# VHH binders against Dermatopontin (DPT): the designs that were tried, part 27

Target 1, 183 residues: Dermatopontin (DPT), of Sus scrofa (Pig) (p45846)
Amino acid sequence: QYGDYGYPYQQYHDYSDDGWVNLNRQGFSYQCPHGQVVVAVRSIFNKKEGSDRQWNYACMPTPQSLGEPSECWWEEINRAGMEWYQTCSNNGLVAGFQSRYFESVLDREWQFYCCRYSKRCPYSCWMTTEYPGHYGEEMDMISYNYDYYMRGATTTFSAVERDRQWKFIMCRMTDYDCEFANV
Below, E stands for the ipSAE of ESMFold2; O stands for the ipSAE of OpenDDE; V2 stands for 0.75 times the mean of E and O plus 0.25 times the DockQ between their complexes.

## First folded at step 25 (VHH; framework vhh_7qbe_3)

Design c3 (from y1 with T28I; at its last look DockQ between E and O 0.41; V2 from the best seeds 0.00; counts 0 for: pae O 4.5 > 2)
Fold by ESMFold2, look of step 25:
Structure c3 (fold): chain B 183 residues (1-183), chain A 122 residues (1-122)
Amino acid sequence: as target 1 above (183 residues)
Amino acid sequence: QLQLVESGGGLVQAGGSLRLSCTASGFIWRMGWFRQGPGKEREFVASISYTGGSTYYADSVKGRFTISRDNAKNTLYLQMNSLKSEDTAVYYCAARGYISELPDSESGYDYWGKGTRVTVSS
């Protein structure tokens, strides 16, 4: 019965199937449903509309072997205008993002929403390639492997391009209890 | 690397119903169904976005077929009702790989299942 109606009105450039979580320069807060983690990140860059990005995210449940998250929190802020590196504390997995735009810097600050899964620990961590590959390009990072979870990111800011390149930190999680509070 | 596995095909009488399923091995933004009838080119049937907020149907199936997905099970469905002999085809599950491609064009889908055969007899 339903075809085209009931869609969000957030999409201005029709470059995404499900629209974007934010308008250009809009602050946003995105959380996965309980028990789910971020598995995909999409973004487009809009030079014409303020040299900022619109974002979209997708989530999937963690395997039942990981159990339910024992606690979730917003990590400490990563400041606008700076290069930074952050993983979720307490062996947490990324389950959301929030961001605020600052016109004084023409850039965004960032926080991860993190969830801890009992005493499981990350291991065999690696960084993705840069997203986007070149400034101003579309970003489409998808985790195809069920074994890897996003732990955080590192990012570099270009004041000239007013854009960022991201590398996401991806780790496996142990199938046994681990004594380390954060790895 | 991404795998799509269809199931649910079979022989059915005209006017009958059939439900197809497609299980994916990983996350997919947009999923769709295509079909290829005897002696015909593969044609679009339906597609659905990750949230289900954007769906498309070929005119020939509107009102008879319903696409849905269960993201927790990573599974795509096609409920086919009021089947006609012209619905006889191999039905393929497909996954869209790139932003801003047409949701109803074969050229926009990079990952394909092996297909499941649906035969509608009189």
Scores: ipSAE 0.439, ipTM 0.711, lowest interface PAE 2.2, mean pLDDT 85
Fold by OpenDDE, look of step 25:
Structure c3 (fold): chain B 183 residues (1-183), chain A 122 residues (1-122)
Amino acid sequence: as target 1 above (183 residues)
Amino acid sequence: QLQLVESGGGLVQAGGSLRLSCTASGFIWRMGWFRQGPGKEREFVASISYTGGSTYYADSVKGRFTISRDNAKNTLYLQMNSLKSEDTAVYYCAARGYISELPDSESGYDYWGKGTRVTVSS
């Protein structure tokens, strides 16, 4: 289920005053510091640069009650040009992103970096509104409720606009271990 | 909305040092410091990017002040050395939840703290 897709480790680069993790048309690999999960996603679109986006991520420490991550892994690739829905396996939380740009479709493939915290289970999950609100717009998704964690996302891709809209899947996590996997 | 709380202000003699802190209720992309002296307009002091890789300073504080942040603690810092009487002001923490093209402008920030007073005596 979990594959090594051969993405090389990429050092985090700050390509802007706000710390973009990539340049247009370039791949990137971003991971939160240990014990942190993604709580914000920022992106700007550049039509001239291959209809591509630069990305930023913000991480926050998980509460002590959640404990230390017990396992982290890269999820399966979500292919460029395709609409997809994915949540971290084994009730993991999103703790990073990998992406590669494909000129042939003017789009990116995506992988989640997921971290599992013992056998905690998600509940009260919901999906955010679409980010960006419209194709081509700047994307700023910030979770202001830190009781919720990003479990994954669903995206749509416009072949016309050559851009993606995202809905993030946000969930609460139990303060106890459950017997359920991939809830 | 994001809450910002400044601390560390106080009375200090000229030539002295202070370290200000600003704690945010959440994490945001850009953070900065502004100050407002007596009878003066609020002015830019320093700004720092999300990663801390980019910093901006007002000319009046370059070489004396250092801005830094600890994202794990959601805390912004301002180390102020070689303080002058002209540095006397209420210092405000500022933040933006998205990219700002104006790091040295008030319009580049959305959230503001209540301020902490710094008084430098001769």
Scores: ipSAE 0.018, ipTM 0.445, lowest interface PAE 4.5, mean pLDDT 87
ESMFold2 (binder alone), look of step 25: mean pLDDT 81; pTM 0.838

Design c4 (from y1 with S100P S107E; at its last look DockQ between E and O 0.33; V2 from the best seeds 0.00; counts 0 for: pae E 3.6 > 2)
Fold by OpenDDE, look of step 25:
Structure c4 (fold): chain B 183 residues (1-183), chain A 122 residues (1-122)
Amino acid sequence: as target 1 above (183 residues)
Amino acid sequence: QLQLVESGGGLVQAGGSLRLSCTASGFTWRMGWFRQGPGKEREFVASISYTGGSTYYADSVKGRFTISRDNAKNTLYLQMNSLKSEDTAVYYCAARGYIPELPDSEEGYDYWGKGTRVTVSS
């Protein structure tokens, strides 16, 4: 259903600089094209360059049945050095990422860009396995079941390894408008 | 599983042009074209990264073929100009769900279309 490339599975590497949204120690802001949501996340870790990661994202159009996004916004910032859990408010879907590097903690703060599609509601939510499988490793998360959408993520931060592991929150969305109060 | 469907093949005169399309049912980091001519082994033609910023071409098609993709339409294209009889082949769309190590090798791809036939007449 979803691509889990955990240890000790051998991952193939793209050695090109194409697709990276950032250089190490630099901030970035990535947004999917209109009507698209994030479906893939890849990253490489560089210990020498501030124990930082370069990131690459990919998006896919949402199905016609979901309609056009009715609203998009930036969520609250998740601070560097802290473990956090966040999902898009108002049943939004992740449609982008914003991040800034902090030298003092050798970590990044994170912010979701979210888009809501009418009043559709999430259901059958689950969390992915940890990405990367181990600190310092490359991560490559791909959603292969497009009935599920990224709603958010939870991360852990190792002060020793100066790296984060991610679990992405994936949900189905109703094909009808629901009452948000009941969710 | 990811489905790839090629289209646009046909008969064309030497020196002519043809545009192939490949529609993918899902996301892939890299897509490419391969071809298999009569009595020949399948060979690499071109590949393109998700952003389109990284492209590879076989030497035999450089300057004549252009690979592109529209991610909003989940579609891969191959613009073939100045076609030669040697370009006659079944053209296959290929895709890699994750980043391939060898973008110009069949081993670098996991998903394949059924192919579309291109015939170049002299």
Scores: ipSAE 0.553, ipTM 0.792, lowest interface PAE 1.0, mean pLDDT 90
Fold by ESMFold2, look of step 25:
Structure c4 (fold): chain B 183 residues (1-183), chain A 122 residues (1-122)
Amino acid sequence: as target 1 above (183 residues)
Amino acid sequence: QLQLVESGGGLVQAGGSLRLSCTASGFTWRMGWFRQGPGKEREFVASISYTGGSTYYADSVKGRFTISRDNAKNTLYLQMNSLKSEDTAVYYCAARGYIPELPDSEEGYDYWGKGTRVTVSS
């Protein structure tokens, strides 16, 4: 509780023991190291500092069977103030996030960093539950199963809460050559 | 289900060194080592954050043990030097998804390996 200064100072400033990629309302760009994909998304909501979120991400290497990514790119922008659904084009897997905050709409625009794994296609796709489960809560999405890869996300926005809920799109990737993109 | 598999245990002479490894089947934020000696409760040894920017050690091992991790190999290590008879224990790899304030507490870890035995002779 506020006002009980008997607690250590860090309790009130604890962003994460691994840090955050951004301060409130500041833009950021996060890319996994080459050959890695995003496997965790963590975020806290801060009403006191302008009702925005600080983010953190973690990456892990793809299995050797997928090989090395053949190309990587920033996907097109998902505009602030809108609800949206996007997957990486060209069968890409999410390997990063980029975002800017716009005070005019009290919201962020978003881009995925996407990496293609030569001639592999997504299949058996599913959508996670909402993250966070309730507006304003901490968000901690972790993939413990390396058979599924993040392909993108959909979001819903609350202008009243000035927050978003996310569902991540998770797919398997084929172990054979194909050229069809599955969403 | 996250799986943790330890290796590297064995018999070693007092004063010697040993390196334990733990391979994880998936991502976790903080990882740690715990140990349980004969007739004793399981106790904290060391922990490390995902980036390695935050490490903690039990007082009994500070200066002798070094925790590290290689995220590309999804592997946690414990380098154990200047071993003593008191270090004889089963060593457990542990992991959690989020560790807000109790990095040296067993209660904060959600996943555990089956352990690897370390015996330090005379």
Scores: ipSAE 0.269, ipTM 0.597, lowest interface PAE 3.6, mean pLDDT 83
ESMFold2 (binder alone), look of step 25: mean pLDDT 83; pTM 0.849

Design c5 (from y1 with Y98T; at its last look DockQ between E and O 0.63; V2 from the best seeds 0.00; counts 0 for: pae E 2.6 > 2)
Fold by OpenDDE, look of step 25:
Structure c5 (fold): chain B 183 residues (1-183), chain A 122 residues (1-122)
Amino acid sequence: as target 1 above (183 residues)
Amino acid sequence: QLQLVESGGGLVQAGGSLRLSCTASGFTWRMGWFRQGPGKEREFVASISYTGGSTYYADSVKGRFTISRDNAKNTLYLQMNSLKSEDTAVYYCAARGTISELPDSESGYDYWGKGTRVTVSS
């Protein structure tokens, strides 16, 4: 069965003791439970296995003040081999990841799964440091400030190292509905 | 900084049951229980991954204890059945902050609770 995004439906699997969502060179689709958003990202790099990474994600519930997600969707694809910057449309929050590996470029394409909470707006946004710190290193990003939510990410790709560094875009959300559909 | 708060400890008769809880102020990839009995070193009890798909138990508690977690509540549990006097200890909640650590080693955990006392009377 295929989703509307064109990828085959894949159930989450634990491929390691740490709950990796993929094996090297394999695609994956990860979604937080309803009412939760991504708060942590882990990854390990394997040069021998196609210069690819295994990924692990963790979620936490949003505060009651945000209410229930009003809408969730998959964002547009960020293509392999390209550097990109993307935030969830319609002031959404990142609630999942989907990825497919491409042997031709030894890289992955990416999609965000986003959820909007009423008409809340992001503010006081900032960008994290680079994850991993260096190409080829393990990645471990955990947001310990739960007043901030992941809105998206930017990433750079090294054609030499065949790896990516990530910066995550973190924002606060208003406690009221704003007039802006997509800030 | 992540904080862990244990609860549920108390006095229980041998053969009885007790359920411990640990509330975390945030998220961690792996959580576990350790215990320190009187005059003993702290020892591993059980560990569980974020998804719950990976669990580890000390041999001494296998079949009697069950570790679980509710990520929606940021809470770790330890169901202890068929308790024995040798299970008497202060039970500590622990959380791992790194990627590749041994789940049954203290070094694999970065955050610790203050502990809750479990006393099993014979």
Scores: ipSAE 0.605, ipTM 0.812, lowest interface PAE 1.0, mean pLDDT 90
Fold by ESMFold2, look of step 25:
Structure c5 (fold): chain B 183 residues (1-183), chain A 122 residues (1-122)
Amino acid sequence: as target 1 above (183 residues)
Amino acid sequence: QLQLVESGGGLVQAGGSLRLSCTASGFTWRMGWFRQGPGKEREFVASISYTGGSTYYADSVKGRFTISRDNAKNTLYLQMNSLKSEDTAVYYCAARGTISELPDSESGYDYWGKGTRVTVSS
């Protein structure tokens, strides 16, 4: 509902291995299926097509110990042209992304789709290395260990390269009732 | 570190069917099946992208084999119908490590199972 994004994920399914959620400079909205969270982020940078990135994502179901998500929402927008740091509010886990390209700053604004798992709290959080390792490179971030969940990201923008480097914030979730500790 | 475990191999009569399974220990983008017959080089059989939207088949199995996957279970399948004696081989489950190689090229697959034997009797 938020924003006017051009193409649903399914229409880009067949461009490469699984396609891309967006064309260059095109806005997009991606949500994991219900009960699933983002476990991989893939992206390529294309100088020939306007110095922007095409993105794709993969999802996996959360373990049964987390139960069903109790609510999901689009988090507050992170504006184009700025460095930022954000996690999902209310102990949410990242289950999707929205983005639009802003020609005024030659960069994208970003929004997380977040889902809350009641009575479960994040802990033992860490940040990944930079993705990509150098501006312009392919990004292929995969969580091979399912006991860590994406909570958000921090990112830096290069006006010269017209690209961003990302560090994803990864946390474990309790397997016990913790509502009083994080509310 | 990714582990792949095949199952479902066995002895089957020509013209019969068999379904192979491969369970992965974690997420993978593209997965595939390769096979090695007695005294032969390992060859590509089929591969499938994460979403299932892109599949490739070797000419020798087109129309007879169907690759599929269940991402919720981290499991890859190969439905093998109308089996022939030349399908006799050890079948290997493999997972692609990078997108820089062609999806039917062995060199692009970095993770391999130990294989499951399929014997098709005449």
Scores: ipSAE 0.338, ipTM 0.613, lowest interface PAE 2.6, mean pLDDT 85
ESMFold2 (binder alone), look of step 25: mean pLDDT 84; pTM 0.859

Design c6 (from y1 with A95T; at its last look DockQ between E and O 0.23; V2 from the best seeds 0.00; counts 0 for: pae E 2.04 > 2)
Fold by ESMFold2, look of step 25:
Structure c6 (fold): chain B 183 residues (1-183), chain A 122 residues (1-122)
Amino acid sequence: as target 1 above (183 residues)
Amino acid sequence: QLQLVESGGGLVQAGGSLRLSCTASGFTWRMGWFRQGPGKEREFVASISYTGGSTYYADSVKGRFTISRDNAKNTLYLQMNSLKSEDTAVYYCATRGYISELPDSESGYDYWGKGTRVTVSS
């Protein structure tokens, strides 16, 4: 890449059509609009000094059968530099992401924004393939299984690559009340 | 797997109009229209970002074709006006999956419909 000399800069620019939620190493907080859940995660990796990713997300409304979310919250933090596995507590669905970069470990901490849909329960859960498929590649996870909702993720960190691979945990939700009250 | 289904093709007189539709089975980022005329390679027609804020058109269709989308219906549209005989082609709906490729480059698109035929009689 030569910058302004030798070649037009446009030949080397990525074409993120709808932009990114963060600049390199910038902290961010992203929440879906009320009644919506995350259905897509997009990211590009910049390997230049201080390696980091820019992120974008998309949301879609949940179907009528889930009703309105009864409670939403930020889940417990997952520390930078660690491999971790987390789902939203209380049967929540992922409706956002929050992250901060730490130069001391060259990695990010993460939190999910979670929303509970009362009397609906997750079932038939599975994990996606790794995103990205190889460290440093662009990431474009889209939930093509309309019946499945993101419940959380597991991630592995490579200190050498200064990058993470993600697997997202996807579950169906019941269309009937799964809870019985005690008398 | 994501499925894309085009509709709205047919026979039309030169100077006429058609509106193509493409229904996606799920969420899509940037979508585009491509076309392949008889004996020709497939070529870019138009594309639109998920928010609708970024559109691209081939020079041959600028001012005559309008791309749009309705995300509530997962549907992409191509309004084709002032049709010419050279617009005769199979029109394909596609989704862009390669962020580092140009928005008008066929190589940036990873899912494709089966196409809908448009014939413009001179």
Scores: ipSAE 0.459, ipTM 0.705, lowest interface PAE 2.0, mean pLDDT 85
Fold by OpenDDE, look of step 25:
Structure c6 (fold): chain B 183 residues (1-183), chain A 122 residues (1-122)
Amino acid sequence: as target 1 above (183 residues)
Amino acid sequence: QLQLVESGGGLVQAGGSLRLSCTASGFTWRMGWFRQGPGKEREFVASISYTGGSTYYADSVKGRFTISRDNAKNTLYLQMNSLKSEDTAVYYCATRGYISELPDSESGYDYWGKGTRVTVSS
């Protein structure tokens, strides 16, 4: 249900300049259109350009049953050079990314843009496999099951490879409002 | 798992116009159109990036065809103007679910629709 176009299969490079939200070593801020959430993430690694990555994101509308987002916000920053785990607070869904590059560690800090939909609650959560499969490789994660939403991610950072691997946290959302205190 | 459904094909007179649509059941990074005429091999027609900022056309359709997409609707379009008899073909929608460097090659796409027939009469 989720696209893993895996290593060790042949993977092609996208040399198009279109779609990249950043240049290497540059910060970026990406937000989905209103009422949309992130459904795909791709990235290419450049060792020569500060061991940095260019990123592309794609969004899709949430189903009508989920309703309109009631609130959106930026989460706390995840520091460069550190491994981290973060999910959107208040049962929010990931609707964007913000990042800044740090030359001192050859890494990026990260910040989620999250949107909450009423008082819906996550359930049946799971973590994806690692993206990229190996450090330095292209990253391509696609959610093909729209019943699941990205709630956050956990990352590992290699001080040797100066790259990160990601696991995305995917959850279903209730079709009713729940009590947040119980979640 | 990704489903592509083409529509909009039909009979049109030479010099006429037709607009094809392709609806995808999910997200795609790249979308494109291919066609297969009678007794011919399938050939590339046009491709479009996710943002729509990058388009590519076969030489035979440049200036006449326009590819576009509505990501909110997961729909791909092909506006075909100044149609010629040579444009008669089954038109196939195709999509790539991951990065590809071959936008004008069949190998650059993973999923295909069943096609919609376009017939241009003289």
Scores: ipSAE 0.460, ipTM 0.746, lowest interface PAE 1.1, mean pLDDT 89
ESMFold2 (binder alone), look of step 25: mean pLDDT 85; pTM 0.872

## First folded at step 26 (VHH; framework vhh_7qbe_3)

Design d1 (from c2 with A95T; at its last look DockQ between E and O 0.53; V2 from the best seeds 0.00; counts 0 for: pae E 4.5 > 2)
Fold by OpenDDE, look of step 26:
Structure d1 (fold): chain B 183 residues (1-183), chain A 123 residues (1-123)
Amino acid sequence: as target 1 above (183 residues)
Amino acid sequence: QLQLVESGGGLVQAGGSLRLSCTASGFTWRMGWFRQGPGKEREFVASISYTGGSTYYADSVKGRFTISRDNAKNTLYLQMNSLKSEDTAVYYCATEGYITSELPDSESGYDYWGKGTRVTVSS
């Protein structure tokens, strides 16, 4: 389930005062610092630049109750132009993103970076509303409740608008090890 | 939903120093300090990006004030040195709630505000 899919690594660059991880039409690889997970996602859309988006991420430390991450890995690639649903395997939490832009479809492929914390289990999972609210709009998702962690996402792509909408899967995590099915 | 609470204000003599703090109830992107002196309009003081890689200062405080933040604590700081009587004001903490095209020194670029902390500099 874990492996090297040959996804090219792109060094993080701060292209703005807000810390955008990419320029339009460029791929990127973003990883949270060790022991941190993604808590916020921002994006701006540019129709003129290939109907592409710039992305920005923020990370926060996980609580001591979760301990140190026991394993981190890259999930499988989600292809450009396709709708997809994916959560981190083995009850992992999203701790990064990789993406590549494809001119042929004016869309991006995506790959989650996930970290597992011992055998902690997710519960009380829910999906956020759509981000952005409408195609072409700015995206700004923030998890204000640190008890909830991003486990994955589902997204739809509009071939007409050449843009994606996202719903993020948010879950609580137990402070003890247990057996629990993935979301 | 997001709450900002300032602290650290007080009375200080000219030439003295103060350190203001602002604690946010959750994660914040760009944060900034504004101030409103007696009989004056609220004015920009300083701002800092999420990563801390970009800071902006009003000309009147450059070289004297330093803005910083601790994201792990959701706390914003303003170190104020060489204080002047002109620095007397209520200092407000602010954060960006939405993506905007506004400049970091624009009040309209910030959506959440604290209640303020009073700084008085005596001659």
Scores: ipSAE 0.611, ipTM 0.812, lowest interface PAE 0.8, mean pLDDT 90
Fold by ESMFold2, look of step 26:
Structure d1 (fold): chain B 183 residues (1-183), chain A 123 residues (1-123)
Amino acid sequence: as target 1 above (183 residues)
Amino acid sequence: QLQLVESGGGLVQAGGSLRLSCTASGFTWRMGWFRQGPGKEREFVASISYTGGSTYYADSVKGRFTISRDNAKNTLYLQMNSLKSEDTAVYYCATEGYITSELPDSESGYDYWGKGTRVTVSS
């Protein structure tokens, strides 16, 4: 069924925060509530637990000027074991993630949950620094400006460290209908 | 840099109520309230997770104080009821800035702090 990456969904609450969306080695499917987009990504690395990561995400409502999303979907899969680059199609904004772990590769495959906001187009895009800054470190990415929205990511995989670094693609969105359904 | 600004402190009679607010200048994960009374070390009061699903209270305030947050306004609240003279303190808002394994009642788990708001409870 939708979002059933291997195991049932798990929710873990930690004293320090709202907990992690997954246990190590567990698949997960995370969606922001309707009308919200991802604004923070948090992760810890656990070498002993399959060289895998636990993840958490935070969402915030989009501003009134952006309106409500017209359509949401799961984007095409990005395979485990490879470096990749992807943005949401159809000018979509990232509103979730799903992922499965594969012990044979000690890595995960990934999909974005994307939501389109009418005919709004991304512009003034930039790519974050690497998260984590060094393989094996905790990841703690926060969108520090409410004017920017996550459009996608690129990631690199180290066979030596058995971990990934991420750069997130952040864009502003027009406050008017634009010429293109996809930029 | 993230800024936290407390408000709502003041003078109140024992048995009374007061509500504190703390406005953050940006996104915050876990937030908490701490207080420091005259001649005492700063102590934990309450904490709340980003979603509001996990709350924790010091034993001394359980049942009397309620922590809450409004993420749309980046605002943390502390409703203080049945106030006692020993609740007199400067109340500090604090938030987690970095991933931590610290318990919610540990000061070392909070990286950003407000300047505080004074609450005085008279007999």
Scores: ipSAE 0.185, ipTM 0.567, lowest interface PAE 4.5, mean pLDDT 85
ESMFold2 (binder alone), look of step 26: mean pLDDT 87; pTM 0.891

